Miniprotein binders against tRNA-specific 2-thiouridylase MnmA (mnmA). Designs and how they scored, part 26

Target 1, 344 residues: tRNA-specific 2-thiouridylase MnmA (mnmA), of Desulfotalea psychrophila (q6aiz6)
Amino acid sequence: MIKNITGIAMSGGVDSTATAILQKQKGPVLGFFMKLNQPDYETQRDRVSQIAQKLDIKLEIIDLTEEFQEYVLKYFSASYFKGLTPNPCIICNKEIKFGLFQQAILRQGVERIATGHYAQIHKTAAGYQLHKGVDPHKDQSYFLSRLSQEQLAHSIFPLGGMHKGAIYDLVEAHGFHDFRGTESQDVCFLEQDNVVDFLEQTAEFSASSGNIVMNDGKILGKHKGLHRYTVGQRRGLGISYPVPLYVINLDVKNNNVIVGENEQLFHKTMAISDIHWISQPEREDLLHASVHIRSTHKGAQASVILKENNRASVIFDEPQRAITPGQFATIYKDTQVLGSGVIL
Short names: E, the ipSAE of ESMFold2; O, the ipSAE of OpenDDE; V2, 0.75 times the mean of E and O plus 0.25 times the DockQ between their complexes.

## First folded at step 16 (miniprotein)

Design v3 (from h3 with E34Q L58M; at its last look DockQ between E and O 0.95; V2 from the best seeds 0.87)
Fold by ESMFold2, look of step 16:
Structure v3 (fold): chain B 344 residues (1-344), chain A 99 residues (1-99)
Amino acid sequence: as target 1 above (344 residues)
Amino acid sequence: SEELEKKIEELMRLLYEILRELRKEYGDPRAVKQVAELIFELIRLIEKLKKTGDPEYMKELLEILKKILEILKELGLEELAKEIAEAIKEFRELLEKLK
């Protein structure tokens, strides 16, 4: 067509609604809702349908339930087999939302896909750059650090230059008054306990109970499966001890959750693998950058020693708490996401 | 011991000073990468030494320091090399006290 169609990823929350409003003002749009294994899918679908109808946007449902289940099973099973704590949201963005979902939308004849992410895409002579959203409390760039140049080229993030308050004002001005003060429907449903519940409901997932131990082998209690525990966790251990204890390590070989005092969680070094660069480093040896070891991490200055096969050795300027194998380390230069790798 | 902890703290400050210096451009990126990786290994070894007190880790620390010394000289970082040489001497004296 003469007017390029923009796809809108609609999920029923305030951010996707604002995205739809903004993009419809700029040209023809087509709405898309992704069916996964969401809890309360019917409620979410009905809500998205009502929003699309109110905005006069044609809505199509793309069913990726089987593909999502296969990806989750492979990724999570492999992670837990190795004693790693996976990051489902970063993988879902790479493989599902900006992968299979984006490709299905592009095949409908749209030019680009807009999503409600708080991040910025900057086109330069050297390619596409990913930058933090301007609202520091809502920035989602960490979760987008695995995106390829092709995925970024087909993406629009209209909310990246905005603050959350302005988003509420926008949707209210268009007749949507029920978002302020309510839980967001735009959050990844794989966050926290939803991942555990999903895994335990699948026929191919297996886990066994084992011991909660100290480094010296002293048994303090029993655990309900390694997948239920995260390095740095203090609550939900079900043990009695005179001082606070934290999960230090997940020992797959012996099926043990290893606990210790807070001081044992601090380290100055980590190794990362499977690095994906959105923007290639300018030097081949060493760079100094801000590294985020999880989405809620404030970021820490580090020396990143570049190695072969997309690996790196990382030395933090200050000790970092609860460096967790299987999570992602995202490497920033100022506001720019350079890339990310898997913590070993 | 308090003496060992003090010397470890001084060494750690020196290692970070070296890392800051390596941010400058050098004509030998292979040597920069090699010394930075040795510093990475040394910091991990220091963590083990602090937790266990095992003198075998101190012997390994000395071998890594010797390698760092030679690469610093290769890079022309003579003042930092001299500080590493002094650290080697100090840790040798500490290891000898464990006999």
Scores: ipSAE 0.818, ipTM 0.940, lowest interface PAE 0.6, mean pLDDT 88
Fold by OpenDDE base, look of step 16:
Structure v3 (fold): chain B 344 residues (1-344), chain A 99 residues (1-99)
Amino acid sequence: as target 1 above (344 residues)
Amino acid sequence: SEELEKKIEELMRLLYEILRELRKEYGDPRAVKQVAELIFELIRLIEKLKKTGDPEYMKELLEILKKILEILKELGLEELAKEIAEAIKEFRELLEKLK
């Protein structure tokens, strides 16, 4: 093992560039870029290559296209076809970025990988803790909520203690002036608006038209396949009603989109399964925690009732809107990510 | 009915109070978990009851409350148990009026 080399996950963005700069200041680095099913792969590759060259970093490209398809894209499409709303970024981080990609880097004798994620790793006697980034607007800890202790042990998040403004200042000080305004919030492999198109092009596509219905069974219209709808959706329903209607549930069994008023989107309870704990809770019965029900959710205080088989029942202090099956619920104690589960 | 709605609101407040108390350390985590799970089920049932007004949900509500009551007694939460007992009485009376 070549001691003291850090692998840099380079993506061509401001965050990965800043990460590269910061880690290079600390010691020897090797750059790594993932080839996936990026629609703009060539453009990204060229950008990363230019950045690596400017920073005098040796760049290696690791092709994980097939693995990404197997672990992420299939999950993504299959979820929608089951009436679930996936979070492919969480899966990608677990299986690809901090999975196969990290492993490939580590096999080259690198001890740890550095990424531009806004989160913090705290090493304790009990293990590695994952914490929120200090920038509340850029915190990405939610997306890392499925990482193992081993994955955390081999990861560095240099930006976790920084605000986004400071990141821009840093890269600009090193001659990178073109990053402002270029951030994409989209899924790494798809633009948000292209989700439906992507799904319909998959080999697994088998969606059929069905009814849009109220809770009382009143038919209001037809839907063009359940994969086009998610809980809380208002747009694209093609129905006329005196008040705004939202998708409140997907009835896969009957192939119905159930719609209702905004009030019907609020619930005090949810169930979660397949919980992965980064940090084991101190209690085995009942937790009081902040629960994030999606990546953009600010967290809601809840009682988390721990159940067998990595399940939990969640009671929110206040009703939460558009609790979406298939999304991940991330459980926090203050800034610490305890773990996450799949919303049922 | 307005009366039912009021009683439900009062019950909900009580249930959350119980949850707050259950967050404290008690000697039997299993009992705590059981009560909390019953509260979870009850809240979901209340949501259905509010939507439908079906008396059958009130019957189920009463059964869950009885289970909660017994476990609260076991946990030594006597004041909360008393409040649950009162709630049972109130909902029973309401159910009788709906028959």
Scores: ipSAE 0.860, ipTM 0.953, lowest interface PAE 0.5, mean pLDDT 92
ESMFold2 (binder alone), look of step 16: mean pLDDT 80; pTM 0.798

Design v4 (from h3 with Y26F L77I; at its last look DockQ between E and O 0.92; V2 from the best seeds 0.82)
Fold by ESMFold2, look of step 16:
Structure v4 (fold): chain B 344 residues (1-344), chain A 99 residues (1-99)
Amino acid sequence: as target 1 above (344 residues)
Amino acid sequence: SEELEKKIEELMRLLYEILRELRKEFGDPRAVKEVAELIFELIRLIEKLKKTGDPEYLKELLEILKKILEILKELGIEELAKEIAEAIKEFRELLEKLK
């Protein structure tokens, strides 16, 4: 039927192209491209337009540049002010891609949107569940851990049950032979380097130089702003020392980057706040779950003590390296994402 | 202090045993939350004690252990409560030795 149109989030990469191919086989589609503050916007726009033309998909551009800049700057500025290391991709997914962008697409009369994310949505009697993608090397469920039931209800992830190799084979079988070995346009452009550059280009952003110090106060060098550094970082310190040193803490009060040896990065506990549950835990007191403290983390078994005001205390079975305030802790039961919170 | 480090290691193993028991459904969920949070606080305190060696942290550790003991008795976890009581005795003696 004509009202069963599926929107396709197109970004010019192999994953969004495969998504468009798969969904067009199932029914009528409309393509949508999101304009943000991409550094290569014109090239990406032209690429998406060419792909849409080849697939005979009508494409609409939705400009969210102003909303993205204001929201991202506010979020990052607030985080920087508090000495936190933010996660822009999680926030962009929640507020922009599945927020404003999804709502704009739904207003076109589209019922659902499909994106090229490697994650699975399972409809159950109790609601929608978010699960890891089957390809463990490409799973993106960590970055989707803030999505609401309503956002999941309007979303389709056709690639969640597939492996990356099959995606290249699919696209090539449909006449797209130039994706292998090219830069992916489906990956979130909000990696830390991009957002740091964005912040520094705003007229209102200001950061002061300070010292890189040991715990004992010894000055080892200078830094160009706390926002450039993350707990656990070794690269980009610009210092020399007989043993490897890592960022241990960002001291906002004294404007210092505190460094130390690797052993000082390990902790058994953390606290999290602002928890969002995709799927509410069955117990109100304590659960034992796999907790991921960043996107590249293997996951670690932990006791999660549920507290009021969407907070929790987390005790890991084994010490975890570089627990970073401001990042998100995502709570899993097997393949299912239960929810996520902000590391304190 | 080598003796302090040994007693801390024994206590840490005991705290994780208690956490494993709490994962079973026992009595009042509020009591389960409370003792689990006390264990969380105690693990963080132990990190401070290992960093500094300050006897004031030993005093605070003992107060938390007494609260844990009371709640374990309330929950009916008798074997682990006895082990916590023994740990209290050992840390009390260690505190006196460090004076």
Scores: ipSAE 0.721, ipTM 0.917, lowest interface PAE 1.2, mean pLDDT 88
Fold by OpenDDE base, look of step 16:
Structure v4 (fold): chain B 344 residues (1-344), chain A 99 residues (1-99)
Amino acid sequence: as target 1 above (344 residues)
Amino acid sequence: SEELEKKIEELMRLLYEILRELRKEFGDPRAVKEVAELIFELIRLIEKLKKTGDPEYLKELLEILKKILEILKELGIEELAKEIAEAIKEFRELLEKLK
């Protein structure tokens, strides 16, 4: 093992560039760029190469195109076809970025990988804790909620203690002036706007038209495949009704999109499964925690009833809107990510 | 029924009060888990009841409340157990009126 070398996950964005700068100041670094199925790969590669050159960082490209397809894209498509709304970013982080990509980097004798994620790792006697980034608008801890202790042990998040403004100032001080206004908010290589197109191009695509129905069974129209609809969706329904209607459920068995009024989207309860704990809860029965039901959710206070087989029942203090099966629920104690599960 | 709605609202408040109490340390975490799960089920049932107005859900509600009552007694949460017992009485009376 070459002691003291940090691998830098370079993507060509401001955050990865700042990470590279900060880590280079601390010691020797090696740059790594991940080739996936990103449509603009060549442009990204060239950008990363230019950044690496400017920073005098040796850059290696790791091709994980096939692995990304296997672990992320198949999950993504299969989920939609089951009437679930996936979170491919969480899976990508677990399996690819901090999985195969990290492993490939570590095999080169690097001790840790640094990424531009806005989250914090705290090393304790009990293990590694994952915490929110200090910038509440940039916090990415939700997307890292499936990381193992080993993955955390080999990770560093230099930006977790910084605000986005300071990141821009940092990179500009080092001669990078073109990052402002260019940020993709999407941590994922899958653009949300192209989800339907992507799904329809998959070999597994077999979606059929069905009915849009009310809870009472009244047919309001036809849908163009369940994969086009998500709980809470209002747009693209193609129905006329005196009040706004939203997708409230997907009935895969009957191939129905169930619609209802906004009030019907609010629930006080949900169930989660396949819980991964980053940090084991202190209690084995009932937790009071902040639960985030999607990446953009600010968290809601809830009672989390721990069950066997990595399951839990969740009771929110206040009703939550558009609880979506397939999404991840992340469980927080203050800033600490305790774990996450899949919403049922 | 306005009366039913009011009773449900009162029950919901009580259930959340119980949850708050259960967050305290008790001697039997299994019992805590069990009663909390019953509350979870009950809240879901209430949501269905509000949606459908089906009196059959009131019967189920009563059965769950009885189970909650017994566990609360076992846990020594006496005051809240008393309130649940009263709620059972009230909902039973309401169910009789709906027959």
Scores: ipSAE 0.855, ipTM 0.951, lowest interface PAE 0.5, mean pLDDT 92
ESMFold2 (binder alone), look of step 16: mean pLDDT 79; pTM 0.791

Design v5 (from h3 with K51R; at its last look DockQ between E and O 0.95; V2 from the best seeds 0.86)
Fold by OpenDDE base, look of step 16:
Structure v5 (fold): chain B 344 residues (1-344), chain A 99 residues (1-99)
Amino acid sequence: as target 1 above (344 residues)
Amino acid sequence: SEELEKKIEELMRLLYEILRELRKEYGDPRAVKEVAELIFELIRLIEKLKRTGDPEYLKELLEILKKILEILKELGLEELAKEIAEAIKEFRELLEKLK
């Protein structure tokens, strides 16, 4: 084991570049770029190579294209076809970035991988805790809510204690001036606008037209496959109604899109399953926690009733809008990520 | 009815008060979990009732409230139990009016 080498996950973005800079200041580093099914792979590779060269970092490319397809893309497609809205980024982080990619890096004798994620790892006597990044606008802890203790043990988040502005200043001080305004949301491999196109190109694509209906069963129109609709969606319904209508639910059994008014999107309750705990809760019965129901959600105070088989019932203090089956609910105690589950 | 709506609002406030109390450490986590789950079910039922207006849900509501009442007594939450008992009475009276 080459003691004291840190692997750097390099993506060509500002955050990974800053991470590389900061970690290089602390000791020897090796750069790693992950090849996936990126449409612009060659451009990204070249960019990463240039950054690595400028930083005098040896760069290795790890190809996980097939694994990404198996673990992430299949999940993504299968979820939509079940009327669920997936979070592929959470899965990618667990299975690929901090999974197979991390493992490949560790097998090279590297002790830990550093990434540009805005989150914090606190080592305690009880294990590793995951906390929010200090920048509330850049916090990525939600996407890391499925990481294991082992994955956390082998991870470094140098940016978790920094604000985005300071990151730009850092990289600019090191001669990288072209990052401002270029931030692709590094989080998603698919642009939201391309989800439908991607799904329809999959070999497993089998969607049929069905009815758009109100809760009373009134048919308002036809949908072009359930995979095109998500809870809370207003656009692309192709219906005329005196008031704005939203997708309230997807009825997979009857192949219906259920629509209704905005008020019908608000619920005080949800159920979650397949809970993964990063940190075990102190209580086994009832938790009071902040629950995030999607990546962009600011969190809502809730009572979390712990159930058997990694399930929970959640009662929000205030009604929450567009609780979406298939999304992840992340449970926080203050800044600490306790765990996450899949919304039912 | 406006009366039903008012009673539901009052009940909701009470249920959240119970949840707040249940967050305190009590001796039987199983009982706490059970009553909290019943509250969860009841809130979901109330949401259905509000959406549908079907009085049949009031019967189910009463059944859940009775179960909540018994567990609250077991937990020693006597004041909250009294409030739930009063709510049961009120909703029962309302249900009789709707027949």
Scores: ipSAE 0.860, ipTM 0.953, lowest interface PAE 0.5, mean pLDDT 92
Fold by ESMFold2, look of step 16:
Structure v5 (fold): chain B 344 residues (1-344), chain A 99 residues (1-99)
Amino acid sequence: as target 1 above (344 residues)
Amino acid sequence: SEELEKKIEELMRLLYEILRELRKEYGDPRAVKEVAELIFELIRLIEKLKRTGDPEYLKELLEILKKILEILKELGLEELAKEIAEAIKEFRELLEKLK
């Protein structure tokens, strides 16, 4: 039997705690916590430290505050100037959590790092595959769709084959009774409100007032900055109209929020760029696959037309609501993540 | 018009039938990609035509259909090519009525 030291990404939530418990049962572990620009950093640090102490796990803190600012928050701010709705969590996973954080852990001689993600890694003759977690309500594979083969090779997802209820039972059996009903502490500070607050605090940021308009140009009101709006949004428009209106487009050129009725949000087509393949498609021309246009999307069957320069044209079998430029489209074959690209 | 909407609905069903056939491997990936991309552009054009009613989009639709027809012939998809040829005839007649 080969005994290996496993690194544990600890964040103070129930999933990372369960991961630590499970991996310690299998052999020696070292705990790692990353410092970012979390607004509640000191509270989270103290909680992670208490959990590590209770589990008798040595804990290291890796400070990635400057790297987080450079890769994730600048990506978000730059997207605003283009009228795009970014997904900082996908970038953080690729560049920070499984990038610089994983690299720092590996340099300490640890060969594999466990995290509390609800996703599965399958090793095959053709390489590593990423699959959905078995709990369909907790699956996080969408957010991991940019990971490289090397990043997957060094990763362990012990929770991928489990349901959330079993996770609560596990941690309670080990003396942790305060998680049930508590929100996760893993990455939740990247909520829309926190990112908007970041943009407004940045010295480069300047909110430009403009008009809220119908597609025909009729002015219905004013907005306080395009960064406060996303396609599909209904609330926070500050306008009166006989029927509900939704953001259908952000017009950067004219500094307008374009609104319309719900029916205008449905489209059968989209284009995507900057595709990253975890698993290469077996055909070079056309796929029929399930495509998710955001993390909460139920997935939709589509024809995916493969183009040069890591681009694709997507034709959905049924119209999809609120396809949002700047978000990621993730391409699945059954449970397997094939890859993802940026919605244009 | 209701006639235009009916013809568009028929065309959309045909386009999805072509996409289903293209999912079978034919051994010429470049031709498959080209006709599938033309279908993508055509569906986007149809959405613009339905939204605006602008007959300029109908002219462009006809040009794309002609390109699809030629590639379907190259791929040996004879029955689908015949159906596209009939669609071209029908939309050409509609365009003349709108002039």
Scores: ipSAE 0.814, ipTM 0.939, lowest interface PAE 0.7, mean pLDDT 88
ESMFold2 (binder alone), look of step 16: mean pLDDT 81; pTM 0.804

Design v6 (from h3 with E41Y; at its last look DockQ between E and O 0.07; V2 from the best seeds 0.00; counts 0 for: pae E 3.6 > 1.5, placed apart)
Fold by ESMFold2, look of step 16:
Structure v6 (fold): chain B 344 residues (1-344), chain A 99 residues (1-99)
Amino acid sequence: as target 1 above (344 residues)
Amino acid sequence: SEELEKKIEELMRLLYEILRELRKEYGDPRAVKEVAELIFYLIRLIEKLKKTGDPEYLKELLEILKKILEILKELGLEELAKEIAEAIKEFRELLEKLK
C-alpha cells in the first residue's frame, strides 16, 4: 500500500514556503509550480526550484500557458467589451489554481493539495464550509468564493489558522531570511494592472479611444479605452475641473467614461447574477447577511432577496461606495462564506 | 421640498422595518419574495426621485406602495399595512400639491 502524498502549490513566496514546511512535517509531499505566462517566469522558476531543493522537496512544473490564454483572457476580454470590471483572481482560483492545476496534480496520484491561502475549510455533515482566515489583515476567503465542494474537498489551507507574523518567524527558523520587508511575493500574478497591460500586448485584443464626459454630456477629455478605467477611480483621468471627479460609469454604447462627484458613487441597492453557493442558504426567499463588494471592502449588512435563476437583489442598510459591475459580491454569515455573485 | 424629503426619510425607515419583519418565517414564501422585490424597486424609485425631482417617479411610487399594502395584509402584517396606508395618503397629498 502506498501512503497518501500531499501536493504543495509552490510559488516562491513566504506563504507557499511556510505551507511546504508545515506539510512536510506531517507526511510525504510533492511540490508543484504552474507555468502560466508570468513575465518573470525564469526568475520565479529559479526561486521556487531553490526553495524546493533546500526543503528536500521534489518539484514538478505544470505548464498551463495555453489554458490560461483560453479561459482567463477570454473572460477578461469579454468582460471589458461589456463595460464590466472583471475580477481576475477569483476566476484564476476557480478555473486555474483549483481547476486545471489541481486536476493535473490529482492525476499524478496526489490525494490533496495544500496552498498558502489565508482561509479555513471546515468539514461538516452537510459538506465543506469556507471560512475567513483568522488574520483579518490577510484573509483571502473573498477570492475563494467560487470554489466547488469537490475543489474544497481536495484542498488544504494550513495557514488559515495563523497570523502573518508567525509565518515569517516559521520560515526564518528554517533558514529563509529574505522574505521580510517584501510584504507579499504570493500575490496573484493576475492583479488588475498586470492583466490590462497583458491584454494590450495580445494580438486579439483591441480597444478604441473615446470621451470622458459628465452626466449632462459635457466633454472633459479623452480616454484610451474603457478597460483602463474602474468605477470609483479618481487618478489617471487627465482632466481639469474645479472639484475632484470620479469614474461613475462606463458607457459601452457611446464609448464614454462618465465622471461625477464622490456623492454620485453611493448606492443602497444592487443586483447580482450567476450566484454560486458554497453553502446553500437556509431560506430560499430572503436573508440578512454581510456582503462584500470587493476584496478590500469591510463588508456591509444587507437584505438579500433571492430570485430564480441564481439571481438576487441586494439592499444595503447603508449606502455603499463604488459598486462596480463585473466584480463579485461575496455573501458572508459571520465568518462563513455562503457564496458569491456577479455584480450587474 | 423639505416636506417631501422628510416623508421620504420616514418611508425609508418603514421599508427597512418591513424587511426586518420579513426575515422571520411568515406566510407564503412567494408573497414574501414579492413584497421584498417591490421594496427593492421602491428604494430605486426613491433614489431617482431624490436625484431628479421628477413627479412621475412619485406617481410610480404610489402604485408600488398600493401593491405592498395588499401583500402586507395578505401576510397578516396589519400594523405595517396601516403605516403603509398612511404613507400612501401622505404622498398622494404631496402629489396633488405638485399637480
Scores: ipSAE 0.339, ipTM 0.788, lowest interface PAE 3.6, mean pLDDT 87
Fold by OpenDDE base, look of step 16:
Structure v6 (fold): chain B 344 residues (1-344), chain A 99 residues (1-99)
Amino acid sequence: as target 1 above (344 residues)
Amino acid sequence: SEELEKKIEELMRLLYEILRELRKEYGDPRAVKEVAELIFYLIRLIEKLKKTGDPEYLKELLEILKKILEILKELGLEELAKEIAEAIKEFRELLEKLK
């Protein structure tokens, strides 16, 4: 094992560049770029290579194209076909970025990998805790809510204690002036606009037109396949109604998009399954926590009633809008990520 | 301890009454499910409280009762809501004595 080398996950973005700069100041580093099936791979590779060269960092490319397809893209497609709205970024982080990619880096004798994620790892006697980044607008802890203790043990998040503005200042001080205004907010490998196109190109894609219906069974129109709709969606329904209608549910069995008024999107209760705990709750039966039902959700206070088989009932203090099956619910105690489950 | 036990017994009777009323499917089925889950949890909490005597369970009990109260009001179960409110008051007073 080459002691004291930090692997840097380099993506060509400002955050990974800042991470590289900060870690290089602390000790020897080795750069790593992950090849996936990204359409602009060559452009990204070249950019990363230029950054690595400018920073005098040796860059290695790790190809995980097949693994990405297996672990992330299949999950993504399969979820939509089941009428679920997936979160491929969470899966990608768990299985690829901090999974196979991290493992490949560690096998080279690197002790830990540093990434540009806005989250914090706190080492305690009880293990590693994951916390929100200090920048509330850039916090990415939600996407890391499925990481294991082992994965956390081998990870460094240098940016977790920094505000985004300070990151720009840092990289500019080191001669990188072209990052401002270029940030794709999309933590996701799939541009949101391309999701439908991507799904339709998959070999396993089978979508059929069906009915858009009200709760009473009244048919209002036709949909172009369930995969094009998610709970809370208003746009693209192609229906006329006196009041705004939203997708309130997807009925896969009957191939119906169920629509309703905005009020019908609000619920106090949901169920979650496949709970992964980063940090075990103090109590086994109940947890009072802030629960985030999507990446953009600010969190809502809830009682989490723990059940057998990594399941829970979540009862919000206040009704929450557009609880979406297939999304992840992330459970927080203050800034600490306790764990996450899949919304049923 | 004896006072607490008595209050718990009374609360348990009330909770079972609420469950019986909920089975009649009053109001929003979802709300019914919510309050039922809270009640079932509360029953478990009561068991722990009986076993341990830990005031922290009593605090939590109060919190859950408040949630139940809110849902009962939403369901229009006014009489039961009133009884829960009274129970909350009683347990709050007991908690203050245990401090």
Scores: ipSAE 0.027, ipTM 0.513, lowest interface PAE 3.6, mean pLDDT 87
ESMFold2 (binder alone), look of step 16: mean pLDDT 82; pTM 0.829

